# Ledger of designs, part 27: VH-VL binders against o46895

Target 1, 223 residues: o46895
Amino acid sequence: MGSNKIKNLVQYEIQDFVSLNKMDTKSHDSLNLNVSKKSRYLLHRVLTNQLINNRSGNACTKTRSEVEGGGKKPWKQKGTGNARAGSSNSPLWKGGGVTFGPKPRTFSNKTNKKERLLALTTALYLKSNNTKVINLDNLDFTNLKTRDLVIKCSNLIENYKKDQKILFVAEPTASGLWRYVKNISNVDLIYTTGLDLKKILQAHHIIFTCKALNDVKEVFNEQ
Below, E stands for the ipSAE of ESMFold2; O stands for the ipSAE of OpenDDE; V2 stands for 0.75 times the mean of E and O plus 0.25 times the DockQ between their complexes.

## First folded at step 9 (VH-VL; framework fv_izeltabart)

Design j2 (at its last look DockQ between E and O 0.04; V2 from the best seeds 0.00; counts 0 for: pae E 8.3 > 2, placed apart)
Fold by ESMFold2, look of step 9:
Structure j2 (fold): chain C 223 residues (1-223), chain A 125 residues (1-125), chain B 111 residues (1-111)
Amino acid sequence: as target 1 above (223 residues)
Amino acid sequence: EVQLVESGGGLVKPGGSLRLSCAASGFTFSEYYMHWVRQAPGKGLEWVGEIYSSGSYTDYNEKFKSRFTISLDNSKNTLYLQMGSLRAEDTAVYYCARESFTFEDWGPSDYFDYWGQGTTVTVSS
Amino acid sequence: DIVMTQSPDSLAVSLGERATISCKASQSVSYEGSSYMNWYQQKPGQPPKLLIYDASNRATGIPARFSGSGSGTDFTLTISSLEPEDFATYYCQQSYDWPYTFGQGTKLEIK
């Protein structure tokens, strides 16, 4: 395959979450996103590895998380096996019977990190038209109510539909936001220390905080 | 049920422009890769291009990149193909097609599972 | 671009007999055990209809007489016992790399 990735500059207008008006200074920020030319193949491989890792360790936990999670339907139950039956018997499938010694583990970790980063930047590019950046500096969490958050989301997102999934991406120091997001069934939150490919792909809308955007710039510049 | 209905075809002079529409029902195509595929009279199928989400990503067969534009209107669940600088060789039936792959239902679904009935474009003087 | 070449261009076969259509890609369309090769059936005045995906998997509602096989660059579609409704044009299609490309088609006719 020729040239496995391309760099794309994505610009974002920064919006004040409290007022939802454009900043008077007309603030912008941007993100360089490496995008795989074979995005479907890459995303499938990385997502499959994430799902395999989750299933080996988390089967019992998912029943409880599924009820309290941000989605109305169990994503994994709909997506497993039905779209691609009969292809898994190839000797080229990954996993099973492989012992991770020092050399293979070192090589595998290096490959997995680069693949995971490219998958994350690819997914963010695919979602870029539905991604907003907000400034939270003026938000007072002590007086924020869950209904206020819902109203602000509905004002932020043009043509908002309540059945659409919203994903916040925030810096780790914004832990106050999680208390309110967890109470809203169609809204989820991830932190820049734990970017999650599955949640990014499932989101209809992504909302970065300004600080979170700066955090991911540093992570993605290592590609 | 999933339904795709193309419209906007017709007779156009060389050098002219035409916009095709594909009305979708039974699914939300902002979650799918949507495609245009054409078929010249008595000939085989030719991929024109694709679009994902609300237009963040498009890709085209190289021969069409400068003349054709694919877009979506999510409020109308409608796919568009804007065709410019039309030539006689652009005479074909144009189909919209849905790629089966979604991230919500996961899996390497990379085939066209639903097709519209097609709309005919004729480029002639 | 990956060129897809079908053979034959036209095939005449009697009812109840077997038909075999081959498709050759100009480069491999397989990766790590998956083959990105699909087959479609098209009758006059109708859009294409999916038969086989990923080289060998029958689409929902497709009769068991249709089967696909192959990997890498060489693929086949087999109809084990022809029915009257099977006379149509058949296309292979790779979904491995952009642009997606189709074979030129194989017209299956009554002998």
Scores: ipSAE 0.024, ipTM 0.577, lowest interface PAE 8.3, mean pLDDT 76
Fold by OpenDDE, look of step 9:
Structure j2 (fold): chain C 223 residues (1-223), chain A 125 residues (1-125), chain B 111 residues (1-111)
Amino acid sequence: as target 1 above (223 residues)
Amino acid sequence: EVQLVESGGGLVKPGGSLRLSCAASGFTFSEYYMHWVRQAPGKGLEWVGEIYSSGSYTDYNEKFKSRFTISLDNSKNTLYLQMGSLRAEDTAVYYCARESFTFEDWGPSDYFDYWGQGTTVTVSS
Amino acid sequence: DIVMTQSPDSLAVSLGERATISCKASQSVSYEGSSYMNWYQQKPGQPPKLLIYDASNRATGIPARFSGSGSGTDFTLTISSLEPEDFATYYCQQSYDWPYTFGQGTKLEIK
């Protein structure tokens, strides 16, 4: 179990997404992120658990008893010149069952809620320097084009590269954003209801909406 | 056997730069948080900073953040402390230390289990 | 920064006697039952040696005469019966928050 060594209140610059780089549209907000030394290692554990949990485990083979047919002995025990055989469903036969083959199983590994939160806070902390907060209140989604979104991102992020992963974190009600983000290969979108550690860690840049940041604050303050 | 051997210390003038090295054997840096700790003559211990994951993560005492840089060379299994703008008050024995790791506790243990012998840095005009 | 204050600065104790060193943190270094306090021994010309970790756990190879106790802001290192090799300077260290900080040290001398 990781310790909860409170490290830093992370401050973010809030920018209006419509009028990027206008000083008068910039404000500041902060997020209290609990981070500990052990929580860094916890990232690995939680991530691993997430990956494990994503396994389907549906591989299935039929044993000799599960294969259709094979009720009758293929030949008599003696006098045939053949090897002894009990069933045509024997794994020794073509079309027979599989011995010790895969069976459906559940790959699940429980992660404590506190551990998960600690991992998330740690991950966000590590990405804090590459995190931007934007205000979408003035954004007209009806007239927005995907290319415009990319341009805005490029202006928002210093030294933007097309191969860098950008993660948008939005509130659940920001459904309009998905329509434009889904077609951009290096941009992903998650909602505050489903903060994904893997995606956070994989992201080169994180963009929060103001509302998303507030949602996250509420979640983190409840722990 | 775990061993840490510091080197690179010496006499330097104020405003100068110096690079310290810590060669590790018996373990790989990739699995441990490595730290620099210094001790001024006749004084206590002062934490300088840490590094982890082949240099992907570093953290510093704010006192040194602008002047000191910690790095790793995984191929040589060597830890470095690059010091710049050295001052007289930087005169100290510099230790590299390994932070303990336990699987039971799921990560770093928050204490230093192995220390080097230290290398002496003297800053004087 | 968390300030660690040891007391006394120096302590003279006879062989075979009990030695007690205190370390006080400017704020709590405990969380959910864990105390992020460590003790080190340092002899002249040598690096620090880990004695106690997490307030009360003896490091590997450390004799049973060494013990640590405490929680919150107040911690104690105890040597039940001093041996000749125990005369050294002892440091407490917190790892609760960055930067890690050490006490000023307590020099244990032979009486």
Scores: ipSAE 0.023, ipTM 0.546, lowest interface PAE 5.2, mean pLDDT 86
ESMFold2 (binder alone), look of step 9: mean pLDDT 89; pTM 0.919

Design j3 (at its last look DockQ between E and O 0.02; V2 from the best seeds 0.00; counts 0 for: pae E 6.4 > 2, grease 19.1 > 18.9, placed apart)
Fold by OpenDDE, look of step 9:
Structure j3 (fold): chain C 223 residues (1-223), chain A 125 residues (1-125), chain B 111 residues (1-111)
Amino acid sequence: as target 1 above (223 residues)
Amino acid sequence: EVQLVESGGGLVKPGGSLRLSCAASGFTFSDYYMHWVRQAPGKGLEWVGEIYSSGSFTDYNEKFKSRFTISLDNSKNTLYLQMGSLRAEDTAVYYCARESWTLEDWGPTDYFDYWGQGTTVTVSS
Amino acid sequence: DIVMTQSPDSLAVSLGERATISCKASQSVSYDSSSYMNWYQQKPGQPPKLLIYDASNRATGIPARFSGSGSGTDFTLTISSLEPEDFATYYCQQSYDWPYTFGQGTKLEIK
């Protein structure tokens, strides 16, 4: 485990998502992010482990013993003019088993909780300048259109480009947001219960809900 | 054997520039955080900055950030400190130091395990 | 910046005696179970030499007579029985936050 140096209290501007450009709706919040030199190195490790763990490992071939059939010698040992053969399931035969073929295996690499958290905090720190916090309390999800969400994002993010990845981080109860986000190609949504390091790192912009930020604070303060 | 050898020190006038070098042997810079630390005559130690990952990451003491630049030549396994706008107070012995790595910690440590002998920089009119 | 203050500035001790050097940080340099405090020895005309890392761990090749202790803001370097080669200047260094900072040094002299 690498050293965990507390480097920065990151301050975020909180905006009302309904009235993004109204200065009166802006407030500030902060997140304590532990970042260290070791955490930078750890970031790579944790990401790699995440990628490794995502491997299915389900490739499977049948050996000669697992292939159906066989049991009877294809021909007698001598006097046939053919090469010797013990089974029709031999890998030498078409339809036979596979020698040294892939077998199901588990690709797992453990990362302890502290390491994972440190990596997450580091990643969030790296993205801090491109992170916005929004208040969704006044947002009516029933009348919201996907295009409206895009417009809001474009207004929220300076120099918004359609090819840039936006990551929403919301609380688990913000189920309404998913309905609109899922249809936008460059926007992704994760919940605080499943913070994804890869997604955080891939994001050009991160948008937290106020509640999500609070959830993250609680998680980070517990380490 | 790990060795660090600083060079490039000398006499320079105020406002001048100087480039220090640190040649490493026995290890590869790309695997370590390398640091510059200076020591004014009769004074304590002052951290200047660090570099890692073949120059992809640098960090500086804010005091020097505008004037000093740390770089690395991997082909020569040499660390550099480019100093500009030198002042009298920059007179010091400049050390290059390696930040330790341990397998136990699986990464860089927070301490300097190897130091060069230092090179002396004198800024005087 | 974290300010490191050593005490005393100079210490005269006889051979074979115990020497104790203190280092105080302006803020805590500990986190979780780790203390980011290191000690270096420097002799005239030589670069610093690592003695203790992470508050209490002896570096490779460092004699057992050297020990470090402390947490939070208060740290101590102890030499249990001074040898002739131990007379030097000692520096504490924090690596808790950037920039790394050193104490002003403690010169250990022979009494």
Scores: ipSAE 0.022, ipTM 0.567, lowest interface PAE 4.8, mean pLDDT 86
Fold by ESMFold2, look of step 9:
Structure j3 (fold): chain C 223 residues (1-223), chain A 125 residues (1-125), chain B 111 residues (1-111)
Amino acid sequence: as target 1 above (223 residues)
Amino acid sequence: EVQLVESGGGLVKPGGSLRLSCAASGFTFSDYYMHWVRQAPGKGLEWVGEIYSSGSFTDYNEKFKSRFTISLDNSKNTLYLQMGSLRAEDTAVYYCARESWTLEDWGPTDYFDYWGQGTTVTVSS
Amino acid sequence: DIVMTQSPDSLAVSLGERATISCKASQSVSYDSSSYMNWYQQKPGQPPKLLIYDASNRATGIPARFSGSGSGTDFTLTISSLEPEDFATYYCQQSYDWPYTFGQGTKLEIK
């Protein structure tokens, strides 16, 4: 192969979210995903940039969870746990003296977008075994309750555990779904206009809507 | 209780072939990079290659790429190393290793947190 | 390939004394605040065991007498007070770029 990128076709079974807990489906859809062979370096670099951007925003997306199999240390083992968002003049890291330099030039922004897209497609590939696609066309938001959403998620996800994080990826016009997911601590939602690498990697399970899957095909066509 | 158990080692003549297996248990095989690392008698460690558990994303140390193939069977939670055109210098203990990856670390961690006990391959006339 | 060179190849140290092992990379294995450098201990007849990750972070269950330091191309593993169970071979390993490579090993002998 002549590049550090590999296109991979990932097929998804489309499931009806309203099927009253039926998991059977008769249709499929797919994504062509560019995947970096140097994914470890790429993901770390893009995540570092996202963490820098999160200094002023909500810093609660990282958890202080010490419940990890095998006894793994949290990122930034030294200090009091997760790195704080901090002031704009504080180093993000303790120890090795990480200091933020001047902002990149305009051409750096273009390169950063290409790398961000490659990181997103690489992350989606790495999560493909835990990704489902659902059809929401028949969902009646008028009668949907939070506990109904939890039950439907438990029926959709094989071997679901209540402490696992679920990420919905939805089209921007699916704002009704946010009303329900905001009340469930282990469920999060992003829209196709704001794909988020950290949330994708943090999720144990990813659920696309059919319309969101179509939207991301357009987003990824920039590559 | 993460377990990695290699098997399939043994005596083989030069030019022969052998398939090693690594049975994994106690973790979700599909979430991790898996690696093969070897150690010739009295020598250091040498990385052979890696596979992400989807099976489509592999990479190799170039010195083995023409003769070795890494594959997996997700239904059996088992990693394989197919070795062909074996040479005397391929005599080694072959380890499978799991690369650590956690949500708290935000992706691949770049270190091997679990190793099997190894299986010995001897290539001799 | 990034060549990892350890010094010394063999080291004899009395119990209770300090031991230091150096590892030099043929090019930087650090980017920003991360060093893609790990240390493993291997006792005879056993697989390697992770000691230090990211150059300086002690793995869970590793005694405090083990410490790692360095960045860029130069890294050091230090055992502050040698215990009998520290007889082993020690390997540095870079994971900055493919292929992943190990140092040649340093055999620590109890004098």
Scores: ipSAE 0.105, ipTM 0.597, lowest interface PAE 6.4, mean pLDDT 75
ESMFold2 (binder alone), look of step 9: mean pLDDT 89; pTM 0.922

Design j4 (at its last look DockQ between E and O 0.19; V2 from the best seeds 0.00; counts 0 for: pae E 7.7 > 2, placed apart)
Fold by ESMFold2, look of step 9:
Structure j4 (fold): chain C 223 residues (1-223), chain A 125 residues (1-125), chain B 111 residues (1-111)
Amino acid sequence: as target 1 above (223 residues)
Amino acid sequence: EVQLVESGGGLVKPGGSLRLSCAASGFTFSDYYMHWVRQAPGKGLEWVGEIYSSGSYTDYNEKFKSRFTISLDNSKNTLYLQMGSLRAEDTAVYYCARESFTLWDLGPSDYFDYWGQGTTVTVSS
Amino acid sequence: DIVMTQSPDSLAVSLGERATISCKASQSVDYSGSSYMNWYQQKPGQPPKLLIYDASNRATGIPARFSGSGSGTDFTLTISSLEPEDFATYYCQQSYDWPYTFGQGTKLEIK
């Protein structure tokens, strides 16, 4: 079969969200995306595991991503067991606690973090023609109205239809944006600390902030 | 309900060009992988290529990659096959087909659940 | 490219009898417990019609007399009791790796 993934460079034109003037503020940025050769199976596997985990109530995931904003830390690898005395062979760790109660065995449903990242980059590549990058530097949150945000989105997206889903991807420090996005039924927001495959796949249009794009470059280029 | 209608076939001279269209209705075109498959007279089926309806992902049978281009227009729910440098062996019925998997679908399989009626391309002097 | 080879090239069978068509892939088309192998029926002047997906699952509206089996490289389509509408050409197709490829076809004729 050969390699299981292909690396692709995707280029984006950056637009000023306030002015939306492409001629006066043109600049570009890019993202290297790994794409799975078996993307359909990968996306199904990762999405299925996400839906199972969401049924068990993963509200902590959203709270944690909001609290841990501002850093460029990678997601942690799966943990290892703690060492204990009980073996004369030094290379071995004996894990396990003294508890004998039932365990939920949620580990069997856990998706490999490497696979989850590959699914995310694959999904973003497949959405790349419907992905835009904006600069928020001049946005005045004190003067922003929900109606103005809807109009800005309709002007940003060529041939916009109100029944299409829009997903913002923002840096954690852009918390003011959520206050306005939450009032618009076809618009959603995720932060770079809590990328969500389901929301990416459901979106018809994706809008990155410039800072969010920079955040994910470190994470995705680890692959 | 689901409908795929190919058009644009016809007679063309060797070395010529032709653009086929596939108009889709009865489903959300932008959510699906779309394919071209051809069948020469008296022969079996041959996969030409695919496109995800955003247009960002295409893949081709290597035999055609230098001469054929798949594209789409989401505003018209229409898939295209641009064929260049046509040869006599390109004479075939060309079908468009829908793949069962969407990007948000939980189904793992890649099969063609709906096909158009086909449009005939004849390459001859 | 994965070569799909069907056997036989043609088959003559009486109404009500059983027909068996085999398909061999040049390499395994299994991934993570699923077989990426599909069967289509085609009548003259018509597009192909999906019969079986993932080796053994009948598509919606396909009668129970059609069944698929096999895994890895060896697959079989069985029609348990032939009806007049079953006389057609049958194709296997792998969706495991690009390019997707079809078998050469098996023509099922009335005896």
Scores: ipSAE 0.035, ipTM 0.577, lowest interface PAE 7.7, mean pLDDT 76
Fold by OpenDDE, look of step 9:
Structure j4 (fold): chain C 223 residues (1-223), chain A 125 residues (1-125), chain B 111 residues (1-111)
Amino acid sequence: as target 1 above (223 residues)
Amino acid sequence: EVQLVESGGGLVKPGGSLRLSCAASGFTFSDYYMHWVRQAPGKGLEWVGEIYSSGSYTDYNEKFKSRFTISLDNSKNTLYLQMGSLRAEDTAVYYCARESFTLWDLGPSDYFDYWGQGTTVTVSS
Amino acid sequence: DIVMTQSPDSLAVSLGERATISCKASQSVDYSGSSYMNWYQQKPGQPPKLLIYDASNRATGIPARFSGSGSGTDFTLTISSLEPEDFATYYCQQSYDWPYTFGQGTKLEIK
């Protein structure tokens, strides 16, 4: 495996999500992201595997042997003037079985943990310039309106456009955020327990909560 | 059109310093690794170092790590090579080269697709 | 460091003939089914020009007479029929590991 020399310390400015002000002039957090040039190919692989794994593969048709009925020859072999027929379940008959029809199959392709993590770190690195870190400690979820959240996002993100995808990455306990995010068309929410490479890559902007960032740090430091 | 134009080369005394520039046009540095490669007269090519992500990452040939510094000015779309403690053996044509590295350039395409014309550095007493 | 060794150092070939240049890496430059080997052409007074990337892919604008092959540690650049403009120095380069390294070059001359 090629040298994975690209360790990038990405520094994030922490902003209070309520005031959109810097908590303090020196409130920064950092994330070590391992990046490899070779991981570019890996990103594709991992993404492809993710897409493959999302396939259900449940399509199912019944063959002539699986179709209910039949057993008795529809008519005698000779003397009827009809074509020869062996079963009423023949695919030639209406209501008969399907020949060469789809059968259930599994579309699974496992990616090892290390590769997945490398892909994630690489993706986050590539999105680092469009990543913000917010503190939600002062956010009152009980009085928050979806509109307010949108306004906050628009103020938080430079050159905000409604057609741009925003990805929130939150800790699993940030359940209150989901209520507001789910109603915003261009905003997605994922939790640190399920970092989604596809969503990260599709996002124009990423917003981490402070706690989420810490969770991610723990995961990445275990590498 | 992608263009790379090196400048800053010249005659320098041993122990001196020199700053080379590579002005890029037709693309943004954010999507590419930028490299310095040098070629001594009549010799082969030697990789000096690279920079990526608006200067957030640099890597050097160990041979040059203590003396050379690569930097990037995004506002000017210019790549720099700061050379210090120059030696006679540093006499060479210095090229800047682009290496494509984007999410959309799928595959292991790690190659120098564009090169500048080079700038000549001569270290002599 | 990965050492790239080209052979021969110089090659004299007639116009219209086939030229073959070898490049050997001190270790494998393969990763995930791809070879991180590139070929460059350099003419006097000019910068290197990309010919082949990833061992076997022709760069944009490169004539079909140029081809690359190989994997692992052994790679070959082939020019099927030499044209006058093909007489130059050719370099192999690995991008598998840092530092990036080049072969010493092969000078292709007219016989």
Scores: ipSAE 0.019, ipTM 0.568, lowest interface PAE 6.1, mean pLDDT 85
ESMFold2 (binder alone), look of step 9: mean pLDDT 89; pTM 0.921

